# VH-VL binders against Coenzyme F420 hydrogenase subunit delta (frhD), part 4

Target 1, 183 residues: Coenzyme F420 hydrogenase subunit delta (frhD), of Methanocaldococcus jannaschii (q60339)
Amino acid sequence: MNETMKAEIESQDDELFDLTPSYLKKEIMVLACGNILFADDGFSVHVIEKLNKILTDKEKQKIALVDAGAGAPQQVLTLIDENSKTKKIIVVDVIDWGIKPGEIKIIEKDELPNPKYHRLDSHDWPLAPLLREVAEKYNIEVKVVGCQAKYISEPDVYIGLSEEVEKAVDKAVEIILRELRGD

## First folded at step 12 (VH-VL; from g1 with light chain S93D)

Design h2
Fold by OpenDDE, fold request of step 16:
Structure h2 (fold): chain C 183 residues (1-183), chain A 121 residues (1-121), chain B 107 residues (1-107)
Amino acid sequence: as target 1 above (183 residues)
Amino acid sequence: QVQLVQSGAEVKKPGASVKVSCKASGYTFTYYYMHWVRQAPGQGLEWMGDINPRSGGTNYDEKFQGRVTMTRDTSISTAYMELSRLRSDDTAVYYCARGYYRLWSGYMDVWGQGTTVTVSS
Amino acid sequence: DIQMTQSPSFLSASVGDRVTITCRASQGISSYLAWYQQKPEKAPKRLIYAASSLQSGVPSRFSGSGSGTEFTLTISSLQPEDFATYYCQQWNDYPYTFGQGTKLEIK
């Protein structure tokens, strides 16, 4: 077998066996959590959309913007393994912390609650303990950029942010950009 | 308006099982964790466990491990708590309570009216 | 398990009084603490969450403070409807745990 054929087979085999999602092949993942259908729950989507417009192509080579929606962020996190290149995760979400609507709260990994789950299926876990786990297990830096919601419309569909949260999008983007660029 | 409506009072014999229901309305049932908390007569609140209604994943206090089963029917936005091998000290008011969403299960903002379970010979 | 210890267990006060209830955690729980009010034969009602965040609709005379292991619920001026039992609850670690409660009675 010609060395070229072996290289092609090896390259095909490497492609075939690389089950790592593309967004986990980058060093930084910005993970948007929420649903645009439910007013302020869509905060994160607006943040990543804006980031997507601001970030250069060069930056995007290292930064993955992931819209996980409301129900899939756990699935994204559970796909992280030893083959992942992710070194930093920035979670963007709305929170209810009793602060002013539109106020941004940054939560570091060590500040996240740490409920211990006995069950093996991490898909059932809240994001906080899961984030802690992946951070510790794979030495990933984790931050949560949370915005206090004013209004979440669920179960009613409402597309659009409250004024306060809409204004907070720019603030969050600025915060995240600083994190991404090392400022 | 967010509401949790629980099933009616139960009287059980020791060794029996009880299943309490909690019907949720006014919000997306699968969006928030559901907690179960009980209160024995004249006593404080005791957390029993929680369930992620979306996945069905549960977390139980070890005290109830093996005796408690929390389930849900998403089609009718109803959570269930079944406690088996009942004993007299299981006599209590049982509450369902809505937790937080996504980031943590956390605090409980809305409570059911409670279900009185009496275990007596 | 994280033990939550409230003090006092019983408190007598008069309308208009300033009342303080303390909750101590056996280990650090950051700000992951909630306060509940329970009236007789009623379900608990959340007053405070995240240690100091006032629940919407709760009167401003209620306030929470503290972080780590020491927490305080304060009622600045007791009203007749405030006589109830109060519970703290940590939501930092499973299992979630409540304080033993503080019964606030009218003097």
Scores: ipSAE 0.826, ipTM 0.905, lowest interface PAE 0.7, mean pLDDT 93
Fold by ESMFold2, look of step 13:
Structure h2 (fold): chain C 183 residues (1-183), chain A 121 residues (1-121), chain B 107 residues (1-107)
Amino acid sequence: as target 1 above (183 residues)
Amino acid sequence: QVQLVQSGAEVKKPGASVKVSCKASGYTFTYYYMHWVRQAPGQGLEWMGDINPRSGGTNYDEKFQGRVTMTRDTSISTAYMELSRLRSDDTAVYYCARGYYRLWSGYMDVWGQGTTVTVSS
Amino acid sequence: DIQMTQSPSFLSASVGDRVTITCRASQGISSYLAWYQQKPEKAPKRLIYAASSLQSGVPSRFSGSGSGTEFTLTISSLQPEDFATYYCQQWNDYPYTFGQGTKLEIK
């Protein structure tokens, strides 16, 4: 089959079977990681809920707010390929870095762990090395906005943030808005 | 209370295999990576690999590729490490240790008590 | 693989001494470094993570510092219960690797 015929088939396949998630059709992704059922683990969900209310409809044409939960963030990243529109990813999560509860740490691409071995199922990697590998492969800008948790209630259900982490929500929103609007 | 309890000591001959179990309690088993680390007598710690208990996916050190299999049974919150074609230099204490899979998993906060595996002819 | 080299491999010291153990990575690992204490016949216990963050319940005489390729564990005033083997461990790259250990014994 010649290249013209292949191009025609691919064009029809794209239209007929377009299963591309909508977040991959936007240039900027804000990826929220965490579970609102486990106290401070819900930090990122509160951040994207505020961003959703603050961002204009025009901004949302370029910015995807993705709530991936505790167990799905790797799958969000593994669907990125050379056809995806993604140019920047901001990951929002709690961290355990031993800094003061509610303190925010920013992690840039070059500070992320460096993954090894292409043979591994990528949804099995921790999120940081996967993020680095995807970002380097597709030349995507990356920033992690991490908040030091005070209390994660897992396995017990507790809905609500500690005082320190709750105060950090507005700080994280401010940092992210500056990143989104400074382009 | 978070706890990892491993199976008992084993004595094996060269060429056999061993399967060590690690039962987790006090936390959501599938929320955290499980690592396997061994320590030969009088020697240091050697990371063997880890498993994501949600998916069952594994990462192995190349030294053990082809001889090690890490699995889990989520219904009983138990991880397993099987090492085949045992040699005398596989004599060691084998530990399971809990990590975390979101941003990173590599620091190990809870360790099992260890399982002594002795390989002798 | 990232090689982790501790020095010294063996250290003899007295109660009350200030003890310094160093750990060198063969390439940059940012702050993805943990320190473990292991007593005979026991599993390792995490002391420090993220290079300098003290694990809850670990005495304040323990401290960690460093980034990149050079890291230090310091015990400011050695206590009898501190005689053990200490390991550094990088968690920057797979495979994760440990230093060879530093055995701290009573003088």
Scores: ipSAE 0.549, ipTM 0.799, lowest interface PAE 1.8, mean pLDDT 87
Fold by OpenDDE, fold request of step 16:
Parts: sequence; C-alpha cells; structure tokens
Structure h2 (fold): chain C 183 residues (1-183), chain A 121 residues (1-121), chain B 107 residues (1-107)
Amino acid sequence: as target 1 above (183 residues)
Amino acid sequence: QVQLVQSGAEVKKPGASVKVSCKASGYTFTYYYMHWVRQAPGQGLEWMGDINPRSGGTNYDEKFQGRVTMTRDTSISTAYMELSRLRSDDTAVYYCARGYYRLWSGYMDVWGQGTTVTVSS
Amino acid sequence: DIQMTQSPSFLSASVGDRVTITCRASQGISSYLAWYQQKPEKAPKRLIYAASSLQSGVPSRFSGSGSGTEFTLTISSLQPEDFATYYCQQWNDYPYTFGQGTKLEIK
C-alpha cells in the first residue's frame, strides 16, 4: 500500500470522525428523555437545565447534556459506534413504577429488562434493551435515573411539573452530580 | 379516559384470514406499545406480539411468525392484527392491550373488550 | 422462553379468607412481573405491576411481592367480587409469557 493510499485512508477516518455528533465526542452523556409539553414528562429537561448551570466549563468538556425529547433517545443511541468517545451514559426520565410521586429510582444496566428483538432496526426498540446492547457492545457504563411521575398531561399540553416532581429535580441533580464527579 | 375499542366478532373458515382492529382513545397512540393477547375457550392468556405504533416495528411470538401481521393507522389511532391460514385451534378471544413506552413495553394497563374469532368448517 | 408456573391452579376459599397465589419464573425476571384478574367473559384487569406496585383503583387488600424467580399475590381478606381467575405475566424477555392461571372459586 503506497503512501497515497495510506493518506487517503487516514483522511477518510478523519472524515468519519468529523461526522460524529459533538455529544458523542465526550466521555459522558447525560441523556434527558421526555417532553416538556406534558407536565411531569418534562422532568428530565429541568434536570439537565439545572445541571447545565451547575457544571463548570471544565466539566462540560467531558460531559454532554442531551435533550432527546420523547421520541429521539433511540436515535441518539443508535448513532453510537466504535468512533464514539462515550464511556458513560446517564439516562434521565420519568417512570411509572408505582412508587411515590417524585421518588427517584436508579436502574443499573443489568437490572434493565432484556427482551430479545429479532428486528435489525434498533429504532424500533424500547430504550432499555437498546441501552443494554450499547453498553455491552461498546463497553459503556449505563445508568437510568427515573422519577415517578405524579401527573403526565399527555395528550393535553401542560407546561409545568407537579410539586412532588419539581422537588425531585434537585434530588436527581444531586445523584447525577455524584455520578459525574465520582463521589 | 384511556380506552381501547375492538372490532366485532368474526366467523371464519379454515385457511381464511381475519383482521381485528383496535381503536385507541384518551392518549397519544404513537407513544405506547400495543400488545395482542389471545385466549382460547377455557384456556389461559397467550401473548402473540406487540407493535411500536410510532415506527410500525413489530415483535411476534415465534409461534405466530409467518401467520400474524400487526399494523397500525396512526391517523385514526387504530391498531390491527391479521392472522392468516386460520385453523380450528385459532378459535379464541383476541385482545389488544396498551403497553408502556420509551424504557420498556412489557406491562399492559388497559385492555380492549376482546374480539371473538371462531374458526369452523 | 421463560416459563411462568402458577400455584395452585385451582383454589377454593371463603369470604374473609387470606389467599396467596404463587408464580415461579424459569429464570430471573427481576421485578418485571404483573398480576391480572379476569372475570368470566371479561377482559383481564391489571392488579399489580412491577411485582409489588398496586394499580390505581385496586383495593388495598391486594398485594404483590417477590423478585427474581419467586412471586406472590396476596388477598388479605377475600370479598365476593374477588372470585375470578388470576394470571401472572413476565415482561423481562420476549416472548412475554403468562402463568397458566389460578381459578379462585367460592367454597
């Protein structure tokens, strides 16, 4: 292989790297899931907004805060490949687990459900099995920070958190900060 | 109020196909998985598969693979289950049931009223 | 596939009795288990989800417990309307599977 071919291959690799989303060029990704339009479904948005205010510029060099909305978390995860620099993913979402409103549940990777999908299109998958797959395939640490919702207004638009979930934002932020800072 | 309303009873001959509909209301149809579960007379519940209404992606029990087709029409918030090559042991009440969203699909909180499908010569 | 085994298949009890139904999974399913009640000619109704979470509107006499492979549904004091068939269901792995059911009859 001549020097020209090597240079072309290297240039192609650089171009591939340039196509990697900026949030996948960082070591840690905090992925907010939910929709601010539907009351407590906006929990994660408030969490990442608060994190954005608290984190230092230095910390933000290695931490990406991503608002994936209600329907795009799968799209974000499916973009992860061998060129991604992501080593840790913290998912923030509301859950219905039948616990008290505002209560935080941490779900580890191995605790996520593991349905085996036969379809090739990962966009069709729920977030849990996709997280497991990404974690295992690329050796990424995965945690889910879930908050029990009190009220989700879907399909009606309502902007604002319930009192219980609003209070839980600070708790979630604290939990995530400990994870981010290694405390 | 979340509600699932299914189509009426069907009588089919062996070898025919049946398509059952499930109209959803009271929530955003594309946000929640839809499951199909059947129950033969005097028997237990049997999971058939589910569909992601947003993408149209499906997961079928292998037992029904090649005979079942789950689809949806998002414009009218309706899920469909078609079962082909019907045989007598397909006689059952067929239910649609709403699953969860985003993180997982598994538990079913709201059920349709059921559709009786009778397969007889 | 994950097999769900309920016990007993049939149970006779009286009003006021404490009743326990068990469900065993062939492999670990964490807390991804639900319980349903079904009355004749009616659709199933979810009672419990996430192994121990009571569905809104369900009487507090119903409770679920367990994790991993062993689960229980308990009715602390049977009421006349509780005589029905009960099913457990795992939603950890595809295909999702139900127990064979427990028919609770009046003694």
Scores: ipSAE 0.808, ipTM 0.902, lowest interface PAE 0.7, mean pLDDT 93
Fold by ESMFold2, fold request of step 16:
Structure h2 (fold): chain C 183 residues (1-183), chain A 121 residues (1-121), chain B 107 residues (1-107)
Amino acid sequence: as target 1 above (183 residues)
Amino acid sequence: QVQLVQSGAEVKKPGASVKVSCKASGYTFTYYYMHWVRQAPGQGLEWMGDINPRSGGTNYDEKFQGRVTMTRDTSISTAYMELSRLRSDDTAVYYCARGYYRLWSGYMDVWGQGTTVTVSS
Amino acid sequence: DIQMTQSPSFLSASVGDRVTITCRASQGISSYLAWYQQKPEKAPKRLIYAASSLQSGVPSRFSGSGSGTEFTLTISSLQPEDFATYYCQQWNDYPYTFGQGTKLEIK
């Protein structure tokens, strides 16, 4: 275990009886969704990797970069409660909105689906309505940074982004940095 | 090619149950929500519910709550819809339809061919 | 539940005509609307998604517009193969709901 990993583990041991995941102890979450094995579906992973290089360690004290991988983004959100420190969530993903490949669409809280909670159990919802529900329940600012995919290769493995989506990575990083710093 | 192939027509008596299958091919079954939509003779389309095939979690229209069960078998990429305590007004064509994944579920881009269920005394 | 109301329910038009079908939502649904075409004894086919985005392979004479509560499907130059029933569908909130349909007949 190296010195950096050991220091992080020791810090969490100081909170032995606090079971709150570490990403919920930070005010800002950037949630990356997608699968790097399926061409443009890996867009968000490339974005969060660049953010990881750009953000200072001091900035990362307030900003959690969360890679939800191919299958866990609902689970990340379902752990949020009234005791979480989260004030803002930026979800990064590819979309299919029929716009130009590589074009970025920003979806604000009020544009997210607004489900009627009393009729349906929210843990079975897609990510967008779940995000809206969590944001309204806990007064959290939310934003989706969506990139129009050109090609998602699933079920076939293809490593790498289309040229259009690759160019959008730096644009998305710039947009997200302005959002992180313009809170 | 993305394809949804449904089980064959069924004739049932009132009070019975029916289980319709929907076999998916040409894509990763667990990546996309699966919807069930029905259409009574001469009538419009009626959404019944959907299933997240990764988790098995479901969302049903309240109209069918307590009578409908949607399931899947990920090992054979197959979704199922079972409707119990059938009535004559359940006579319809039942469709499965592939939705979107992760952020939304409501993009029904590929539909099965439909399964006719007839409920008569 | 979000109620979707289409108008007209029935439309007869000639080849080459411009036709417009309207869909109204009982509450705001942003751009979470799709349009489907259904021919007799066939499954529906998606034409438009996200209110205005044309499905790949759908002829460019089809277009969609609107947001919030009012939406339109337009066929700029009606063709004989456009004889079908058209449905709007909201996917803003569960339960998802369809309009009652618009049956388009070619004169």
Scores: ipSAE 0.609, ipTM 0.820, lowest interface PAE 1.6, mean pLDDT 87

Design h2
Fold by ESMFold2, fold request of step 16:
Structure h2 (fold): chain C 183 residues (1-183), chain A 121 residues (1-121), chain B 107 residues (1-107)
Amino acid sequence: as target 1 above (183 residues)
Amino acid sequence: QVQLVQSGAEVKKPGASVKVSCKASGYTFTYYYMHWVRQAPGQGLEWMGDINPRSGGTNYDEKFQGRVTMTRDTSISTAYMELSRLRSDDTAVYYCARGYYRLWSGYMDVWGQGTTVTVSS
Amino acid sequence: DIQMTQSPSFLSASVGDRVTITCRASQGISSYLAWYQQKPEKAPKRLIYAASSLQSGVPSRFSGSGSGTEFTLTISSLQPEDFATYYCQQWNDYPYTFGQGTKLEIK
């Protein structure tokens, strides 16, 4: 009697030891980078919050919305290996390209920095060259959806987007939805 | 205000080492890469390497690999560059410069005032 | 390593002239290029980043253009304070590299 209950409990507990992050079990990752506490640096968090409300439950079976926030987005990428289900990564972030605040720049894989080194520690490389290396190593489609920030309040806490960047959230959501749905 | 303040000028003999400091203020030190760039008298700019202050990870130009060590102390927002086995052609002004963060390490928007290192017998 | 070649190495010009400095990369660097101005005894100052974007506080007579392997810095009407040495720098891939510099002198 007790043996049957123990087997049932251990079967449930065995699922608790699967340490593969859930986002690596989905084919598409939308990776939000930045900190909502620092004004426009929170752009990507607003984008994935809107995507979370728009995507159907069926779509979310294939699409991971990942808030990398203060947890260093490099760590999210360095956990990808040959066993990961990831086929497409969309990185959402603010940029400084000197274009008008709120303008969106799309950076394709071939426009990302082309790394010369194959040595990786979790924090050695900036995110863009790391993204390109991971994408090429595992044959993953990649795209960066970057919004020109107006200001980033770091180190001061300011919750809220500039008017221009706030308006860009809906534009970014539209672009990403088309990419996710194959438009 | 974002500022980088470097240690004072040094005179060294061949074979010695020099350690230059760069104290950052006015921003979150660990948010931005820190670069080191040198300039020999009458010459152009030469990138030596950078450090990610959050992780302490470094990237060096191969020319300096084995002679350069870049470190930081996050508790006092200070980066360091040490160059060993000095030669006369290491005579230069050494700059620290703040890079960018997250997506790129990139371009250098704030520079220290420079530290003159003279190597002579 | 990506080699950056500036042309010309020296340039004599007068106040009011239009000046063009070219920077060529040995391989494609997209728009990962910056331009710096350095005056004697001073640290470099960033003028242009992302190939064409003007740093805040830099006069509008400065402009940058180009992508891939060919880049240009233009000063549309030279002013007395513009006599300096100019460097391009790629930040596409490690090691980062600078052009050899263009010294802009008064005629």
Scores: ipSAE 0.566, ipTM 0.801, lowest interface PAE 1.9, mean pLDDT 87
Fold by ESMFold2, look of step 16:
Parts: structure tokens; sequence; C-alpha cells
Structure h2 (fold): chain C 183 residues (1-183), chain A 121 residues (1-121), chain B 107 residues (1-107)
């Protein structure tokens, strides 16, 4: 085995042992939660689709747009550890907060449910307390961009946003771009 | 239409176990937490724990840890709560209740009709 | 655990009265509080969530306010169907906990 081939084999071995998901190698994560099949539950998918068109290739080197759907967002967060490059997480989701449909509420880290009373033998937390726990453990900046849904059609399939929530997509994109670009 | 229908009343002796079922309909069972709350006669509401039906993961109040087991069968959209080593002060109405399904779980929008469990010699 | 203390535990009032029920948390819970109404032999019914948000179908005479550690449920003009037991519940952190209840009866 010559020196050049040995170096190539050793470099390949390094890559084979690096199991870090690509989104954890970027400093900023925009995490979209929801399912486009259930009317307004598709809000976050529309938001990240627009962000994908707007962000430059240079920005995307630092920003991961993650579509976690309805069923996987906890799993995305549980893979974060001390070696992850994540410094900021923006969660995009619909909420039920009883405000006007299409209205956006920003939830900061210190407004998330506090998980610090670990007296339960917990096997699975809701997303908000998990987000706070992960963020505090690894010193990650967090914001939730939540849109009050008008209608979620689950379990019936209905593709399309209500008028109010559709208008909120552009508003959410604007808010997130300012956050990502430091405006 | 979202509904939770619980199994019927039970009479048990101290030291026995009880398993209460809660059948869900009208929504995607695996996307919402299921809570169990009990109420002794003339007393207030007491949260016992919850389960995420997708993962089967549970969160129990420490008071019931070691005596309570919450499970589910996703194929029939049914949650279960089993309480073992019953004593007379476990006499209560036991409720299942559905929680919000993603960011948080704790406010309960739909409740079952309740299952009366009586523990007496 | 986060303890929830309601005041008063018992309240007598007349139809048409304005009543308030308070709920105090042993530590800050932001706005992660719900209010429930329970009538005899019935399951609880959610009235208010997120401290001040009215559940669909609940009459506008019900309102909630507060944040942090102090919360209030107000009924602006009591109706005969409002005589019930009311519970606050925090959902900030596990274990979720309820106040001891406020029984509202006809004077």
Amino acid sequence: as target 1 above (183 residues)
Amino acid sequence: QVQLVQSGAEVKKPGASVKVSCKASGYTFTYYYMHWVRQAPGQGLEWMGDINPRSGGTNYDEKFQGRVTMTRDTSISTAYMELSRLRSDDTAVYYCARGYYRLWSGYMDVWGQGTTVTVSS
Amino acid sequence: DIQMTQSPSFLSASVGDRVTITCRASQGISSYLAWYQQKPEKAPKRLIYAASSLQSGVPSRFSGSGSGTEFTLTISSLQPEDFATYYCQQWNDYPYTFGQGTKLEIK
C-alpha cells in the first residue's frame, strides 16, 4: 500500500465513523413541524419551502432547513449532543393559543415549559419542554414561530391553507429572515 | 367527532390490580398524548401520568411510580391504565383525557366518561 | 412539584353576581394554565387554556387572566348552569397538577 493510497483509506475511515446527521453540522436549524395533508397543519412546510428559495447558497452553508413532519421532530432534537455545531434553533409550527387565526406568536426559550423538575421516570416529552431541555443543556439559542391555525382537517385529508394562515406564511418568512440575517 | 369511551365500573379487593381501557375515535390516535386523571369521592382531580401513543413512552407522577403502567394498542386506537396493589384509598373515578399533540401535551380538551373503581374488602 | 392553590375553596353566590376565583402557583408557570368546570357525576370540561384563551363554545361571560404565579377566573354574570366545581391546572412541567377546586353554590 503506497503513501497516497494509505492517506485516502484513512480519510475514508474518518468519514465512515462520522455518523453525525448533516443538519447538526450547521450552526442554525430551522425546524418545520406539521403535515401538509391536514390543511393548516402544513403551514411550516410552506414556510421552509419559501425560505429555501430565498436563502443564498452561502447562507445555506450555515443554515439547515429541516422538515420533521408531524411524527419526527423529537427525534431531530434528541440527536443533538456536545459535539453538534448547532447554536440556534428556530421551530416553525402551528399553535392553539386562542388568538386570531393567522396571528403569529413568538415564544422565547424562557417562555417554554420548564423541564427542570425531573422527578418522573420520563421516556418521552412533548416538543416544547424537550426543546428547552436540549437548548439549556447545550447553550443553544431558541425561538418558536407559531401561527394560530384556523382549521386542521386531521384525520381527513385536505391540502391547502386557510386564507388567514396562507397570508401568515409570508409574515413568518419575513420574521425568520430578519432573525437569520441579524436585521 | 372526537370521542373517548372507557371500560365499565370495577369492584376490587385490596391487593388486586385493575386495568381500565380508553378507546379513541375521530382523530389520528398516534398524534395526541393520552392522560389519566383520577378523582376520589368528594375530592379533587389528580393527574396520574400520560403516554405518547406513537412511541409508547410514558410520564408518571412519582406518587404512582411502581404501581401504574400505561400502555396502548395502536391497531385498535386504545389506551390502557393498570394500577396494581390496590388499597381502599384508590377508590376513585378514573378518566382518560386527550392532550395537545406536538409542542405541549398538558391541557386536556376531550375527556372520557370516567370509570368508577371501588376497592373494598 | 408545582403546587396549585385555589381561593376560595367554597363560594356561595346568586344568579347575576360577578365572581372571581384565584389560583396561585408555587413557582412561575408563565401562561401554562387551564381552567376546568365540573358538574356532579360528569367529566371535567375545559373552559380556558393558555391562562386567558376561551374554549370554543364557552360563553363570553367566562374570562381568564394572569401569568407567572397568579391567575384569575371571572364569571361576569352568573347563570344557573354555572353552579359547579372549578379547577385550575398547570401544564408547565411534569407532573401536571390541579388546584384543590372551588365549589360554587347557590346562595
Scores: ipSAE 0.599, ipTM 0.809, lowest interface PAE 1.6, mean pLDDT 87
Fold by OpenDDE, look of step 13:
Order: structure tokens, then C-alpha cells, then sequence
Structure h2 (fold): chain C 183 residues (1-183), chain A 121 residues (1-121), chain B 107 residues (1-107)
């Protein structure tokens, strides 16, 4: 078997075993965290929905909108490896930072806390240290767009945002669009 | 209302083990980290570790590594802390406390009532 | 580990006094600091989080300030129910650590 055939087989094998999710094949990932079932916890979902309507098909070729509300954001981040094409991650979430409800806070990677232990699997980490880890390990730009919640209904199901957070959705969308478009 | 209810006081001999329970109610148990903090008589607060109730993943202070085991039963929204090879300086009130979720776990907003563990010969 | 050092360890004050407690971190912890109040034979109660955010239900006479390595808890006008032990706590890094505490006693 000649070297060319071996290379072809290896390349086919690489393609066959490419388990990289499609959203990690794009340069930018907008990661929505939260649950629409719990009032303002659904903030990120509304942001992503609006972004999905605004972004062009061309933009969507390089931008992945990921709703992690049905799963664990950690699970998404732990799938990032050397084969991922992701260069930028924008996390969208509600926060409790004691600021005014509906107020948007941007948290940079270096501003995130870093509670991690070497003995713990990274998937068990809080999102913040995991974001720092992937940022540093894979040279990914990371930003968190957080909105101060007014009301999270958990464990009671309530679909709908508070007035303050609802108004903040458009602001968050604008902020994120600037980040996405390089404005 | 969010509430954490801990098991009753324990008296143990040196070398024994103790397992303290913390039953959570009023919130989704798996959404928030659970911390364990102890306080020796007349002393300050000492963080022991935390657990992600969803995954069961734990973070222990190295001081307790090899002696502490944090677990949970999600079916009954209960966290457990087991401390083995007890010694007299393990005499303390042990607290469970609810942490945050997703981004970080650090600030503890709801505390259990505490469990007194006395280690004496 | 990040060491948290509170000052003073003991403080005597009178009702109506302005009281300030300081917490210093051995390294930068941004705003990831909480303050707790503990009364005898009771569990700690969170007063402040994120360095300056007041816990819901806590009187406005309590305030927190600072970032990086230096933080302060202030009680603008001390009330009888405020005599207790206070702790700072960082959650920037594992292991999470507390200050040694400040016991506030009546003068």
C-alpha cells in the first residue's frame, strides 16, 4: 500500500471519526444559558431567538447559536478540542450581581473567577473556570453578556420575562451584534 | 421557601466515621452547588468542599482529602458529608449551605441549621 | 490558597456608631467576596455578595465596598441586633476561604 493510499485511508478515517458537533465547526459560538421555564432564566433564549432572526445566512455560516438551556453549558464547552474551529464564545445568561434588574454586565475572561481543582474533571467545574480553561488552552476569546434578573421562578414554572429583563433583550442583542460584526 | 434541614447531633469516638445529611426543599436540588462548612467551638468558619448535585462532582479542600466524602441522593434532594478517621479536632458544628449555579458556586445564600459533631474518647 | 485577613478581630462599639470592618485578600479576587453575619448558636447569614451587593431583606445600614484585595463592610448606624461575629469569604479560587472573623461587641 503506497503512502498516498495510506494518507487517503487515514483522511477517510479522520472524516469517519469526526465527531465534532456542527456548532464547533464555526468560528463564533453564542452560548445561551438558562431555562425558559423559569421566568427571567429564559433571557438568553429570547436573545438567541432574536439573533437568529436578525443574522443573515452568510453570517450564520460562521456563527453558531447554541441553546444550552436543555442541557448543561459545561457539556458544550467540554466538547471543545483542537479540532474545533471556535475562536470566540459569547455566553448569554442571567446573573445575580445585585445590580438593577435588566442591567447588562459584560464580563471578560480575566474577570471570571477561577475555582478549579486539578483532581476534578472539568465537566464538573462551574462555567466560569471552564470558560477560562478553554480560552487559555485553545486561544478562544470569551465574553459573558449577563443580565441582572428580577425574578427567577424556579422551581415553579413560569414562562415569561419580567418587564425589565424583557426590555434588556434588545440591548443585549445590540451588544452581541456589535461583537459579532466587529463594530 | 428555600430550606436546608440537617441531621441531628453526633457523638463519635476517635477513629470512627460520621455521616451528616442535609435535606433541601423549596428549590431544584440539582441546580445549585452544595457546600459544607464547619466551625470548631469558638473558632471561625472553615470551608470543607462542595458538590455539584447534578453530576455528583466534588471539590474538597486538600486538608480533608482522603477523609471527606460528599455525596447526594437526588431522588430525595439530600446531600451527605462523611468524615472518616475522626479525631478530637474534628469536633465542630458542620453546616451545609447552598451555593450558586452555572457561572460560579461561591456565595452561599441559604444555610442549614448545623450539625454538632463531638469526637471524644 | 487565598488567605483572608479581617481587621479588627474584636471591636467594641455603641448603638448608633459607624462601624467598619476590613477584609484583605492575599491576592486579587476581583469582586468575588461575600460578608456573613453570625449570631451565637446560629448559622451564618449572608449580608453582602459580589463585594457590594446587599442581600435581599438586609437593612440598608449595611454596605460593602472594595475590589481586588481590599474590602470593607460598613454599618452606618449600629443597632442592638447587629452585635455579632462577621466573616468575609472569597470564591475566586478553590479552596474557598473565610476571614478569621470580627466579633462586634457592645461597649
Amino acid sequence: as target 1 above (183 residues)
Amino acid sequence: QVQLVQSGAEVKKPGASVKVSCKASGYTFTYYYMHWVRQAPGQGLEWMGDINPRSGGTNYDEKFQGRVTMTRDTSISTAYMELSRLRSDDTAVYYCARGYYRLWSGYMDVWGQGTTVTVSS
Amino acid sequence: DIQMTQSPSFLSASVGDRVTITCRASQGISSYLAWYQQKPEKAPKRLIYAASSLQSGVPSRFSGSGSGTEFTLTISSLQPEDFATYYCQQWNDYPYTFGQGTKLEIK
Scores: ipSAE 0.700, ipTM 0.875, lowest interface PAE 0.9, mean pLDDT 92
Fold by ESMFold2, fold request of step 16:
Structure h2 (fold): chain C 183 residues (1-183), chain A 121 residues (1-121), chain B 107 residues (1-107)
Amino acid sequence: as target 1 above (183 residues)
Amino acid sequence: QVQLVQSGAEVKKPGASVKVSCKASGYTFTYYYMHWVRQAPGQGLEWMGDINPRSGGTNYDEKFQGRVTMTRDTSISTAYMELSRLRSDDTAVYYCARGYYRLWSGYMDVWGQGTTVTVSS
Amino acid sequence: DIQMTQSPSFLSASVGDRVTITCRASQGISSYLAWYQQKPEKAPKRLIYAASSLQSGVPSRFSGSGSGTEFTLTISSLQPEDFATYYCQQWNDYPYTFGQGTKLEIK
């Protein structure tokens, strides 16, 4: 269990022995991947922070904003099972696709790598093929909102986005809101 | 700055095992997948498998399943590949290579210098 | 497993020539393809990733194109230092696989 999921479980004291994370009890997951400490790697965190301010309380009843950090975003997905309420997953991350910094690439389910083996109890696959596998097994709608990073400072700590990636945050929020609200 | 340094050449007899090490520096070892690729003399590149250094989980090509074991020690940023029940056709240069992180493990941007393993009687 | 087939296996060309190496996948791999250059007795170096994206520091005379099942690596004006063996590699699905290689000899 990653640190984010531990925090969610701790806040639900009456449900201490129900280990199902709260994000799996909502229909829509927006999964932020990356580390705020490493410059543009914090892109997704800025996106979900803005979404958190924009979404209504009613919308948040069906939409989970999940900050998986740099740790184990795969573990977030590997906990999905037959009992999860998830119907749509939007993954927000930086990418290296060799396009202009700050440019957003949308990757749909059929464009994700198609894994050869269907072993969902393993979190050792990269996130993209795992996302496709989970989506196909449980008939979940998926979208990746990827932003071409300009600078990832790892291993050095640097707080703050490059200008190009900072401008892309609003674009990503707009795209995600259209997905969440049916445009 | 990012560097992968492998252990030295090995000469082995058929039936033995070999364990090749790959020491990483200049980046956060657990952030990136580590691949192992071999190349027999005069032949092309052959992907053997990879490891997620954070979890220790592995993905092997089927042809090595049961003979290969990939491990790591995160405290010293070192990946290992062990190949057992060696045969003469396992003679090759063995490379470690850093993959990508998070969305895919994919393409290999930094390679070790290679470790020559010779299997002969 | 996804088989990667390169053509030609061997190519001889002169400095200044335009050369093209093709790589075909047995299944669709979208743009999840990389190209590597390997000089004798050295480790491979990545040239191209995501089918067409040039690795930082690689000369602009190198370019990649294609998607799905057919991909090309082009060297627009061959230089003496381009003598090497070139490999394509798919990273769409496990196990990852390489093409057989194309050895480029400079006349």
Scores: ipSAE 0.558, ipTM 0.806, lowest interface PAE 1.8, mean pLDDT 87

